# VH-VL binders against q8wwc4, part 19

Target 1, 195 residues: q8wwc4
Amino acid sequence: STEEKPQQHQKTKMIVLGFSNPINWVRTRIKAFLIWAYFDKEFSITEFSEGAKQAFAHVSKLLSQCKFDLLEELVAKEVLHALKEKVTSLPDNHKNALAANIDEIVFTSTGDISIYYDEKGRKFVNILMCFWYLTSANIPSETLRGASVFQVKLGNQNVETKQLLSASYEFQREFTQGVKPDWTIARIEHSKLLE
Short names: E, the ipSAE of ESMFold2; O, the ipSAE of OpenDDE; V2, 0.75 times the mean of E and O plus 0.25 times the DockQ between their complexes.

## First folded at step 4 (VH-VL; framework fv_burosumab)

Design x2 (at its last look DockQ between E and O 0.80; V2 from the best seeds 0.00; counts 0 for: pae E 3.3 > 2)
Fold by ESMFold2, look of step 4:
Structure x2 (fold): chain C 195 residues (1-195), chain A 118 residues (1-118), chain B 106 residues (1-106)
Amino acid sequence: as target 1 above (195 residues)
Amino acid sequence: QVQLVQSGAEVKKPGASVKVSCKASGYTFTSYYMHWVRQAPGQGLEWMGLINPSGGDTSYAQKFQGRVTMTRDTSTSTVYMELSSLRSEDTAVYYCARDYWEAYFDYWGQGTMVTVSS
Amino acid sequence: AIQLTQSPSSLSASVGDRVTITCRASQGISSFLVWYQQKPGKAPKLLIYYASSLESGVPSRFSGSGSGTDFTLTISSLQPEDFATYYCQQYDSYPTFGPGTKVDIK
């Protein structure tokens, strides 16, 4: 843009973090192959990643609004219970920073994929998704430490200051025969805001 | 050089079965998946399934589940595909194809024509 | 089930022509698309993987592009040995193939 800071390469949409080890990227592809080959022929890591981005935007908004009742079917009960206390204790500006607009998620990466059985013989797949998003929430820089502040041009050339934040959501699905095939969020981390 | 050499053409009657072989050479047989893909005359390509030759575990396309069996013999570096209850629409060239964990195929066998006719 | 379509289904071209073939997926597949060339009586031959990466030993007149749902294969200057049928295949899920595009002598 015309308002890009000279010392940083900034764009309206940016991919800021995504240092993936090439070996880890290959291993992620192998695990995605194993899911469709042996668990669900219709599984597509591309389709999953787009759905996970949508879920992140929706869940993060509900968290920021403290609408925990609406999260009961989306987030594991143990995780939601712990989150209620942590989110409620946040200042309002930190709560607002939890919410990610889908169009402001600038980078999405697939982290670890785990395929395992628990002690009861239930089959699980866990997929860790990492999201980087811009927020207009006004967060003191001392609280976030290391967060970058970016200027983003809006249509009439107004400047809006935004911060880049990250979150990690772990999605889990049980593949045991007879179990409803739904993804549940089994872990939520919002770096610096909700750890 | 990587080579996949398949067994010769076969003519079968409806209701019979056919077993096609694919002998691999020039690479570590157990390090790559083997897939089977067929092509009816004048038609496109259709994926049938896969086998991991190191453990012998298989996965089949739903269309062929119950009629196809894939096996391997690690001592001869050979994969087999058996298709039962043959119908006239099973007339096709059957290919084995090599894959390194992504399901696109860098080497193909020469193909085996299977003709099903009364 | 990720369905692929190809356009055109067939074409006639002269040696030296620039040829473009398209493949469309029924859902986003990122760049997980390959192109094969198949001559009559022969097995398919891998040309392009990851939408745009040229397989070793494939002439540089072949190129691929696209991401998401729309992909192209381009032959910059058609040669006599390029008259064949071209197939796309996705590998974001279990393999499915496009119906093919036949390139004939005009």
Scores: ipSAE 0.425, ipTM 0.783, lowest interface PAE 3.3, mean pLDDT 85
Fold by OpenDDE, look of step 4:
Structure x2 (fold): chain C 195 residues (1-195), chain A 118 residues (1-118), chain B 106 residues (1-106)
Amino acid sequence: as target 1 above (195 residues)
Amino acid sequence: QVQLVQSGAEVKKPGASVKVSCKASGYTFTSYYMHWVRQAPGQGLEWMGLINPSGGDTSYAQKFQGRVTMTRDTSTSTVYMELSSLRSEDTAVYYCARDYWEAYFDYWGQGTMVTVSS
Amino acid sequence: AIQLTQSPSSLSASVGDRVTITCRASQGISSFLVWYQQKPGKAPKLLIYYASSLESGVPSRFSGSGSGTDFTLTISSLQPEDFATYYCQQYDSYPTFGPGTKVDIK
């Protein structure tokens, strides 16, 4: 029984030198602290981030496929309506570029966390998540001004040229008593693709 | 030097209340959260709750919700933890612990032994 | 609640020995883990924060490593004053502690 040595997937640590503003990092930590302290004791920013990453991968794929009906429970109605119009008008290569494979997400960052009350006294938490992912979609370089092109050699395979794209998803949760504790996507931005 | 000095040992009967004090010195009292952590004899550490620097907001562990009250007196730089409806299981050393803003504790009080016995 | 486990629960070692204690979280907590030392009748003392950062005044023989779910405290050369119980604590969510590891003299 030739025990196939698990191919050590050399995780090419793409050191995405994302200049995470140290100040933003501290702010995020403080706000995360406030969330578990006063809103949800079980809240974990780490777990949230992982979930958000998965959600992003899933939602982005559905967007690329124009499966808007499947997003109705995940994305705010207003956002979905706007996206439907924008995405539908995109060229196929741009649509394809919306899709992020979870394995191709090279960096995830927590952006701003907002805690606010509405006029009715409802409590909301918004967490902006930023994702950087590689796409194989052939998008003209002219349209992706500033996008970094990476040549990725995976093992013995041919050098594949991939482009690094970024997306921002804002997750929202209402912390009002009696409301289902679900996170919804309140904003979707794909830089250079959905303007 | 940062110091947290707690009140002395307490012996209480079941159903009674206990109020433990923690006097802080050597730092800006109104800049740090304070936590309470207890430790039953021979057992591990258990987080009870926190109080914000102003004393206006508290967060308690679910286990102690309704029984614990944390207060803060800025004038005396003292934090208080009151636990009501005491049970034998509440027999423990109670610690105040200063939060370094992210819910780990850099300074601790010496602890207050609370014994609940019939 | 995020649960922490420690291994071993207790160990016996001699002065000069390398001691390694592990802490495992029930879920990913990034690097939001601290280590405390507690001696009998005393309050816990902070040793390591952010999984690997040494607290000021703590001897360099103490080190922390790990991320995600698995963490390690290492004492490179055990000293007489190091016989104590060591606790890990996570602060990614509301604070929870490991059960502790007692280091006894052999």
Scores: ipSAE 0.824, ipTM 0.925, lowest interface PAE 0.6, mean pLDDT 91
ESMFold2 (binder alone), look of step 4: mean pLDDT 93; pTM 0.933

Design x3 (at its last look DockQ between E and O 0.01; V2 from the best seeds 0.00; counts 0 for: pae E 15.9 > 2, framework grips, placed apart)
Fold by ESMFold2, look of step 4:
Structure x3 (fold): chain C 195 residues (1-195), chain A 119 residues (1-119), chain B 106 residues (1-106)
Amino acid sequence: as target 1 above (195 residues)
Amino acid sequence: QVQLVQSGAEVKKPGASVKVSCKASGYTFTSYYMHWVRQAPGQGLEWMGLINPSGGDTSYAQKFQGRVTMTRDTSTSTVYMELSSLRSEDTAVYYCARDYWESGYFDYWGQGTMVTVSS
Amino acid sequence: AIQLTQSPSSLSASVGDRVTITCRASQGISSYLVWYQQKPGKAPKLLIYEASSLESGVPSRFSGSGSGTDFTLTISSLQPEDFATYYCQQYDSYPTFGPGTKVDIK
């Protein structure tokens, strides 16, 4: 009948950022080995992940600046077409929040790796990369549902407020015999900013 | 009387999204965290994440990071869970569950929403 | 992540039997363990919190014990309505659940 909070339950901490579980990590390494063994002997998930981090920083900056012509060779045409309307319609502070500075990407994880054939027999590998980054963009806290707000003192004791955002970029490469070995970005999601 | 009433069953194709609602009544909606837990047919329970309805803050299990979004509408005392890029292994009953304050265990559960992902 | 195991995975028992279900955590969780009962087609129901505290409205034939890594749910005299699946869950950190113990009629 009462709704007062007992003090004893304050010891339990909730995990707010998440992390890769060991089973998912092992599963991802197995799939990376299969790519190496059967598709590309020079493939390395570690090298891919570092390059993907650089690509995320670069592409997210170009998106925030609405420089879609510079994205045509990096992002799948159908994805870029859908993004033009969404990004252009954002308020300036939301556009600024899309850009991830590489030194403020605080966590990177490899999500699902998909190895599959389509109905036409084409061979594909899709690698989902997830990024968490800090932004100084001045946007309402209500819009950033679940975002953490960090305050950082400067040397002159000014306080900077930063918010933690996440994004998911899915990279795709076709391994069909005779097809150029290019990675393209087949999906872009910026949580809470783009849908 | 605390009550959590969820939206009806959904059938989705792989790659689609689903949004499940959970309407709360009989208590102060903003005072308790709301969690989402799923259960695949014949399987155990799996925690997906939580939302604090007071400010809308969320925390997601790593497995669902980037695919799940939890929101709330304080005017209707309703929480929502949206799961994107659905796969066949996402076929499950999805429950909303009220945290006992901030403890991490659940004193009240919704009736469950069956989501079937089939080609 | 804190893994929970349960023993046995299933059991068959008669009305009036004493039933004991064990939950083991992969690391110490103090007493931050709950037990749920789930009947087919229904949501889980809270039975025990803080390892041994009985939730309001739960029959006194249910009891819990343990701390650290080893926990036990006991039903002192099974009733017909107790045939269900029982799950442990820890809340020392983000929630994780045991795999469940199914209790069937013999």
Scores: ipSAE 0.000, ipTM 0.414, lowest interface PAE 15.9, mean pLDDT 80
Fold by OpenDDE, look of step 4:
Structure x3 (fold): chain C 195 residues (1-195), chain A 119 residues (1-119), chain B 106 residues (1-106)
Amino acid sequence: as target 1 above (195 residues)
Amino acid sequence: QVQLVQSGAEVKKPGASVKVSCKASGYTFTSYYMHWVRQAPGQGLEWMGLINPSGGDTSYAQKFQGRVTMTRDTSTSTVYMELSSLRSEDTAVYYCARDYWESGYFDYWGQGTMVTVSS
Amino acid sequence: AIQLTQSPSSLSASVGDRVTITCRASQGISSYLVWYQQKPGKAPKLLIYEASSLESGVPSRFSGSGSGTDFTLTISSLQPEDFATYYCQQYDSYPTFGPGTKVDIK
C-alpha cells in the first residue's frame, strides 16, 4: 500500500509587503492587551484573527450567493439590509468576486480596535479586520482601479490570472455581564465592489 | 537603572493576610503597569494580576479573585499586593514585575518576597 | 487558558554544548512568546521577547525561534553562568508560563 505522501501544498507565501503602519501594530497590541486584561482574560488576538478569517471566508461566500437569510445571526441587521440592496444589484461577476476562499486569502491584518461604552453603560469592543484575497472573477480592470493583477501558477496547472481584492470586516462584541459572548459583524466593506 | 525592591520575607498563619510591597525606582513610575507573579517552592511561575499605572484599575487572575488586592501609591512609587485568607498552598515567592509597555510580558522583576504560610 | 509545555523538563550539558529547549502552546499565539532565565534564589530575567528578539544586554549565544505553537530557545555554546531554569511565557492572552526547563551541569 503505497502511502501517497500528502502533496505538500507549497503555500506560496505571497509576501504581501503590506506596510502595516508600525504605529497601528503597536496600537493593536496595546488594545489587545486591554481586552484580555479588563474584558475577557481568555481573549486571544491570534485566535480572534483566525476566527475572523474563517468568518470572512464564510460570510463573503454567502454574500456572493445572495444567501442573506443565513447571515442574520452573523451580521448586524442594519448592515445586512444595506448589503442586500447593494449586492443584489451587482453584476454576477462582481458578486462572484465577493467570495473569498480561505486558501486565497493572502493577507490578514488587524485594523483599529475600539473600546467604548454606551449611554447605558454597556461595554463594546469593535475590531476591524482587513483581508486581502485573490479572485478569479473577471472584473474589468477599469472598475478595479489600483487592483494588482497576479499571475498565479499553482504547480503544473495553467497560469491563472487572479486579481487581488481587499475587504474590511468590523467585528463587534458586547462585554456586558449576562450578555452572550458572541461576535457579530457590524460593518462590511468590499473596496471597489460595494460602493 | 530600573529597580524594583520588595519587602522582606513574611511568615503567616492560615487565615491571615499578607501585604507585600514593591518600591520602584529608575523610571517613570506612572507610565507602566505592574504585575504580580508568584512561584511556589520548586514550582513554576503563576500570574496573579496587574494594576494600571494610575492605580485605579486592576485585573486579577480568577484563582485569586476575592482574595487579592493590588494598590499603588504614586507618592512613594510603591505597589502593594495583599493576599487574604492565606492557605498553606499560598506559600511561595511573590514577585512584582514591570510590564513592558502594556504587552503582557515583564522586563524587570523585584527580588521576590518569600511568604510562608504555616500553622 | 493557554497552556504551555516545555521539553525537556531537565537536561544536563557541558560547557560549550549547544542546548535547545522547546516550548509548545496549546493554541496558536503568533509570536507572543518570551523566554526567561531564572537562577536559584533569583528573579526571572528576560532573555527573548516576541519569540526571537534578544533583550538588551543578553549574550548573543541566546536565540529564539518559532511561531504559532512551537518555539525554541537555543544556547549556541553553554557557559558556566547559563546553568539555570528557563521558562517560556505567552502574552497573547493573560500571562501563562511553561513549567520550566532546568539546565544542569554535566
Scores: ipSAE 0.869, ipTM 0.948, lowest interface PAE 0.5, mean pLDDT 92
ESMFold2 (binder alone), look of step 4: mean pLDDT 94; pTM 0.950

Design x4 (at its last fold request DockQ between E and O 0.07; V2 from the best seeds 0.00; counts 0 for: pae E 19.0 > 2, placed apart)
Fold by ESMFold2, look of step 4:
Order: C-alpha cells, then sequence, then structure tokens
Structure x4 (fold): chain C 195 residues (1-195), chain A 119 residues (1-119), chain B 106 residues (1-106)
C-alpha cells in the first residue's frame, strides 16, 4: 500500500547528464533548419528523432540476439561486418546489455549533423543520435566506466537495480533528386560494450 | 493503461468481405507494430499479418496474401483488417495484438471480434 | 515455416499440483519463445517471453525454461485461476503458434 519514495536525486542527475553542450545544441538547430530549407520541406528533426529512437530499440535488440541477417537492410554492410565478430565474442550478459527496450530509453539527444556533397554532387546528411537507456543486465560496474546505477520500483513492494548505458548511432541519407529516401545506419557505438 | 478495443461481431455470407477495427489507447500508437491473429472455434491461433502504423507498411502471411488488407488511421489511433472472398472456413475470432518493440510477440490483445460466415 | 508442437494436448490437475507443459520447435529458435494463457471467451495473455523471462504482473509460480528446440512451461502450485489453455509461440521468424495445451480441473 505505502510506496517507497523515488530516488529523485539520482533521476535529476541523470537528466542533467543527458543534455548536450549548449553551443552544440544551437549548431544542431541551425543545421536542421538548413536541411528543411534546402533539402526536404517535409524534414523535421523532432520526427526524425522519434523514428531514430524506434530504430535504435529495434537494431540494438537484433544485435543482442545476433540476428545479423535481419540487419543487412538497416545497417551499412561494412559496419555490420565489423560488428559481427565483436558482438559474437561478447559474454551473454554483455550481449543482453546491448538491447534497449523502447520503454526504457530515458533520454535522447541529437549530436553532430553533417551536410555535404561528394565528388559527383550527391547530397548527403549524417545525423548522430545519442541514447541513454536502462538495463537489468548483470554487468560488472568496473567494466562500465561512466555508467550510472539506479534503483527502479517494480510493483508496489519491489526495488530493482538498473544500470544506465549510452549508445551512439549515426544515420545517413542521400538527398539527391531521384534517390529513394531511406535512412541507413552508418556507425554504431555502444559505450564500453562495443569499443 | 494500454487498451485495444475492437468492433463488434459480424455475420457474413460466403463471398462477402468483412472489415474489423481495432482502436488503440494508452500508448504512442505509431511506436509499435500491430498484428492480426485469428482463432477458429475450438482451434488454435493463426497469424495473419502486421502493419506498421507509422508508415502504413504491411506484411501478410502467405495464406492470406491477396485476400487481406490492413490499414490504419493515425488521427483516431485505429487499425483495420479487411478480409475478402469469405468462406465458411474463415469463421473465427479475429484479434488485434500489439508487438512489443518489433520483437514479434504480443504483450496486449484486443477483446476479439467474432466473424461468422454462413450460407 | 517453423512448426511448434505441444505436449500433452490436455491434462487434468488439482489445485496445488505441479504442472509441466512442453513445446518443441521444428528447428532451432534459440530462446525466442513466448508462452500465453487463454481462458474461454478471452484473448491470450502473455506469461513468459525470451523462453524464461516473466512478464510484469505474472505470478512467480509460472516459470519457463529451454533453448534451441525444447521448451517447458511449469506451474509450481496450480491455482483455481490457472485452469486455461496454454500456447507457445516462436518469434525467431514471423510468428507461429503451438496447438495449445488445455489444463482442466479435476
Amino acid sequence: as target 1 above (195 residues)
Amino acid sequence: QVQLVQSGAEVKKPGASVKVSCKASGYTFTSYYMHWVRQAPGQGLEWMGLINPSGGDTSYAQKFQGRVTMTRDTSTSTVYMELSSLRSEDTAVYYCARDYGWEGYFDYWGQGTMVTVSS
Amino acid sequence: AIQLTQSPSSLSASVGDRVTITCRASQGISSFLVWYQQKPGKAPKLLIYDASSLESGVPSRFSGSGSGTDFTLTISSLQPEDFATYYCQQYDSYPTFGPGTKVDIK
């Protein structure tokens, strides 16, 4: 009946740690405006970020399950080749820690946005997304430098210890006229799990 | 709380079509795939297909390809399943079910819609 | 497609009994198996995912085990509300379901 008080102090620190550098935030907004103004009037960084969160949850789960064949259309082939050896060699508890349940992604932020042309005038946008998520995986805290530990209430009488992990996924799309408007994942980093 | 509320029971003649609705509430509608699963009287469960409500993309079981159409309306958070060329073998309870995080298993189910096909 | 079988197809048990239900896959599916409970006139309810993980709000008397092709659902001490039909489902590929195991009161 009587609930334990939440650890408000730890949650507040987690939120503060999730903020981007203010200069980077302004730079990111300017670059998002340039994409909208010059590349795609239907582009929205907010809608992109929501879709990127869904993609992160999906891809990270498939990685943890070693379902690499299902990743071939979502992740750049050279990135996937590099990941296969690293993921397969992880202990099961580290593999489980890769997976981010969509309900447990507590913070997202937009990192660098790159807007560029190649030698043939093809238009590219790369967007780096950073995610913070909770996991119940049993990972030694000495291995997860920079990770935070949180107590999370499960039910009215339960307390569970969870760890906060971060990952960075870089999304790439070609905006050249006539090219299919698909995002692919061009870089994947999971802090301390996939160095 | 997550809820999936389906339209009421239907009685149809062979050769007709039926369209069943499933209204979602209590979560971000476009963040989870929606599936349809049916169950004939006294029998087990049969997967029919899925829809991604974010873009409207669908994938159907081979058995139903060409007869089933799944659509959604994001303004009402509603998914629809239409089955055409009905036969008596299509008599079943039809369920909508929410995919948990694109995993392929279902954490919430609608109450079911009985569709009876009789001559 | 990945075919699932269940055994037994039905069983009768008393309150307090330990009940074991088996699911077998036609090929290896790692741990990508879920168990549902279905009562008459109701939709299935998720019990176990990832072969052995308990869904939130499911009593601890339910447990799952197995990997590869052979999986087991166990109810350690059957309660009156547990009389139902139990289905396994794999999600290594598009979903397929076992034929169900009916647990009756006797």
Scores: ipSAE 0.000, ipTM 0.472, lowest interface PAE 17.0, mean pLDDT 80
Fold by OpenDDE, fold request of step 8:
Structure x4 (fold): chain C 195 residues (1-195), chain A 119 residues (1-119), chain B 106 residues (1-106)
Amino acid sequence: as target 1 above (195 residues)
Amino acid sequence: QVQLVQSGAEVKKPGASVKVSCKASGYTFTSYYMHWVRQAPGQGLEWMGLINPSGGDTSYAQKFQGRVTMTRDTSTSTVYMELSSLRSEDTAVYYCARDYGWEGYFDYWGQGTMVTVSS
Amino acid sequence: AIQLTQSPSSLSASVGDRVTITCRASQGISSFLVWYQQKPGKAPKLLIYDASSLESGVPSRFSGSGSGTDFTLTISSLQPEDFATYYCQQYDSYPTFGPGTKVDIK
């Protein structure tokens, strides 16, 4: 049995040149500095971003499958309730388009970071992450105004037409002493799929 | 020109406290974070903590939590680092270092202050 | 804590030589890495920031490269004043330093 060496699929890294506003970039760096300085010294924006990417892939897949029960520990209750109504009413092709494969996430960007204290003195950090991913879902171009269509050839496979979509996920964590350091998704936006 | 001038060498006994000063000049003192980094003889560099531009907020490395106090005097453009309960392992050159743009790396350093802890 | 390692720990080189020092992080730190030069009895001096940006006033013979976990400091042509110890430092989290690389004259 000639074990066919798995053909290393040459991942064509599509460099999505996200126009990062230099001001936003500086602001993000400063806020990241403040987080490790005053909230969690071991906080790493790089590691966070990687984790967020994985979370996005996982959550988006579950959303596409309408597995809302599995999201109860990951997504804020209010957000999940709203999403359940919106996603359930979507056509199947739109649902499928919600799912992001981790290997097809072509760009990840840190958006706005918010640091705030509540009236009780509890410390919170919200980080908005933006993701760009490819989908093979056949969504009418009229619905996805401005979406770029790419022909992607993965290895020896036939040229597939994929569409570039974007999503924004806001992650929240409480940094109050004694509180479990868990990140929760406080907001989910799929601008072209979920209005 | 940016200058950070530190106080002179100190010799202390175990259990004592040491207070090192860092006088800043040549820039807007109230706009930059100041850090303290130490270096034991023949060893690498170790971050101790930071103090914000206003002097109202500090962040210390866990290793020094409870023993280190950083303060800032705007009127004299001076930052202080006090380390208490000194041990032989605290023998090191202590540096003040200016943070570059609130990033966590250092563009200017003091000349260093040797602190020797010996019985 | 993010740990940094450097290779080699020490090296001997001659004036005019190309010198390469590597720094490796225990986890991805993007480009949040700086390089310092330290001479005996002196404070560290910033050379490179953001992994590859040359600090003002630093000679162009110094260059930095890398991202993620692997970084490199290169001196294209070693000068007499370049014999020193070089440290990498990450600032993706609270500051940590590499153990240093001593560059001695051969």
Scores: ipSAE 0.883, ipTM 0.958, lowest interface PAE 0.5, mean pLDDT 92
ESMFold2 (binder alone), look of step 4: mean pLDDT 94; pTM 0.949
OpenDDE, look of step 4: ipSAE 0.866; ipTM 0.947
ESMFold2, fold request of step 8: ipSAE 0.000, 0.000, 0.000; ipTM 0.436, 0.488, 0.486
ESMFold2 (binder alone), fold request of step 8: mean pLDDT 94, 94, 94; pTM 0.946, 0.948, 0.946
OpenDDE, fold request of step 8: ipSAE 0.880, 0.880; ipTM 0.955, 0.957

Design x5 (at its last fold request DockQ between E and O 0.71; V2 from the best seeds 0.74)
Fold by ESMFold2, fold request of step 8:
Structure x5 (fold): chain C 195 residues (1-195), chain A 118 residues (1-118), chain B 106 residues (1-106)
Amino acid sequence: as target 1 above (195 residues)
Amino acid sequence: QVQLVQSGAEVKKPGASVKVSCKASGYTFTSYYMHWVRQAPGQGLEWMGLINPSGGDTSYAQKFQGRVTMTRDTSTSTVYMELSSLRSEDTAVYYCARDYWEGYFDYWGQGTMVTVSS
Amino acid sequence: AIQLTQSPSSLSASVGDRVTITCRASQGISSFLAWYQQKPGKAPKLLIYDASSLESGVPSRFSGSGSGTDFTLTISSLQPEDFATYYCQQYDSYPTFGPGTKVDIK
């Protein structure tokens, strides 16, 4: 069927925004309650989300600069090893597009929360965070199917064309009694730039 | 119609223990968390902890760790809160409060006054 | 711990007045805030959950607003039965309560 697959590189760009399923949103609230009820009464999903946004901005900048040594404390070793080859192979404009400034993150959402025990009885929480951010990086529109283009005023009458990108970072922490409360990034995906 | 009916007032001496009951009716007892919240005379509200009546698992506020025990009896739809090593500062009205997995309370018991004095 | 403050601590108002009570959190709590009414010698009664959602059976003169750190409870036309103390409570983490606002009817 020819009409199901139009030639999209020759048509107006379409803005497509993904949103969480309402049932998934309810499940996320229940799981956030379970974390503070059973693991850490001081846990706040709101505070975590703000910290995750800061971490995303910081890590994405370091990735864009290929500063992998500085990521060893923040990102799981196996994840960083796989990312190193992928990021190094990117063109410079695609590398620049990885970086998200904190002020340009326009939407943040919580994805899946996983609460589990490993075979040694250690307690873990994994939280998937999804970020939507604007970039000024010069990326050919042929590469970014479905991306949105915006006119953004940066102050002092500077007007800039920007593209909307998304990324997903999965954070993991061990809540076992006596373990230092550190979050490690266990998965990194940048839509259209990194799988 | 949801009801939470608590046991009557208690007068205790320092060092004693008190056990307050909260009998639930009008809903599925095991589907909702039960919390305990206290209020000293003329003061605000203080969260003490929670119990899931389905499995009997509990979580207590740090301040009460080691002094509070919450239990339930599913056959009578009743939750109990026992506070040991009582001090004069424990003089308060103690409330049970129902929660649907969120952390806010849609129904409260009538309260049980516990007075701790020499 | 997430600390809540309320303002004012007490007020006196006439029947028919619009009354506003504020609650401020020590950190962002999204919309994880509830409001309770407590009359003397009685248990608290839930009025508002999720910052702005009216509990079933609560009169429509009560409303809530706000998100993040700043929240308000409004009584649009104060009635004699509204003499009470009002508490906010957050549930972004373990429950904590504001110190209360006492409303006296003149």
Scores: ipSAE 0.620, ipTM 0.852, lowest interface PAE 1.5, mean pLDDT 87
Fold by OpenDDE, fold request of step 8:
Structure x5 (fold): chain C 195 residues (1-195), chain A 118 residues (1-118), chain B 106 residues (1-106)
Amino acid sequence: as target 1 above (195 residues)
Amino acid sequence: QVQLVQSGAEVKKPGASVKVSCKASGYTFTSYYMHWVRQAPGQGLEWMGLINPSGGDTSYAQKFQGRVTMTRDTSTSTVYMELSSLRSEDTAVYYCARDYWEGYFDYWGQGTMVTVSS
Amino acid sequence: AIQLTQSPSSLSASVGDRVTITCRASQGISSFLAWYQQKPGKAPKLLIYDASSLESGVPSRFSGSGSGTDFTLTISSLQPEDFATYYCQQYDSYPTFGPGTKVDIK
């Protein structure tokens, strides 16, 4: 029994030089500080980001498969409803392009963090996460104006053409006492695909 | 020059309360967070909590919740940490430490030794 | 709570030696790590913040590196005044400290 050595997937480190606005960077740090200081001492923006990345990969795949029922616990109802209509009407190649593989997420950035109280005095934190991922979906370049096309050579395999796409997911958590500390996705945007 | 000057050493009995002061000078007092960190003899550093620049909001480590009170007096540029229901395990050097909204500490007080003994 | 460990717990080195202290976090903390020097009977002094940024007034012989879970403090050439205990501290969540590394000078 020849134990097939697990093929070490060479992680192509695509250095996406995302020019993060220094101001946004400072704001994010301050807000992250405020979150663990006053909302949840165990909160870690780093851990959150990692979790968000996983969530993005998972949710995006489910979206691509039109498995909306499986998203009911993860995505806000109003958002899910809107997505059902939009995604269902997409061509198959566009649907496929929604799916992000965890290993093909080349860049993750924390966007704006919002801390707010609603009219009932409930405390909420929204964190916008931006993801850049590679897709093998053959989307016409005309549709993806401005998307970068990359040729990715994975090991000894043939050069595969992949497109770089971006998506933004807003995660929301209620920090009101007694509420389950679950993050939900309050907004989903896939640039060029779900417009 | 930034200075954090703390009150002198305290000796307390179990069950008593201690209030340590930290007087700040040499910077805009109302722009920085102040933290309290303690260190038991021969031990490491333990974060106790923080107070915001305005003095209106505090955050305490779970271990000290209900026993610690941090206050701030802007008029005197002084931060206070009161620890109640003292136990022998509370014997430590207590430090105030300045934080500019980051969570690390660029300036420290000289420390206040609090001894809890029967 | 994010736990920090340090290695070694103690070391002895001679003046002029290169000293390396490691700090490991129980989870990823990006670059939210600071290093402090504490001399006996004194308060900690900030050396490094954001894993690799040298605090103003700190000698250039001190440097920090690392990200994620593994961090290193390096003293390029140990000086007599560097006799102290060094602590790492994370601030990705509520502040926690490493157990410290005592540096004795031979």
Scores: ipSAE 0.874, ipTM 0.952, lowest interface PAE 0.5, mean pLDDT 92
ESMFold2, look of step 4: ipSAE 0.390; ipTM 0.763
ESMFold2 (binder alone), look of step 4: mean pLDDT 94; pTM 0.955
OpenDDE, look of step 4: ipSAE 0.853; ipTM 0.938
ESMFold2, fold request of step 8: ipSAE 0.572, 0.006; ipTM 0.831, 0.584
ESMFold2 (binder alone), fold request of step 8: mean pLDDT 95, 95, 95; pTM 0.959, 0.960, 0.960
OpenDDE, fold request of step 8: ipSAE 0.864, 0.827; ipTM 0.946, 0.925

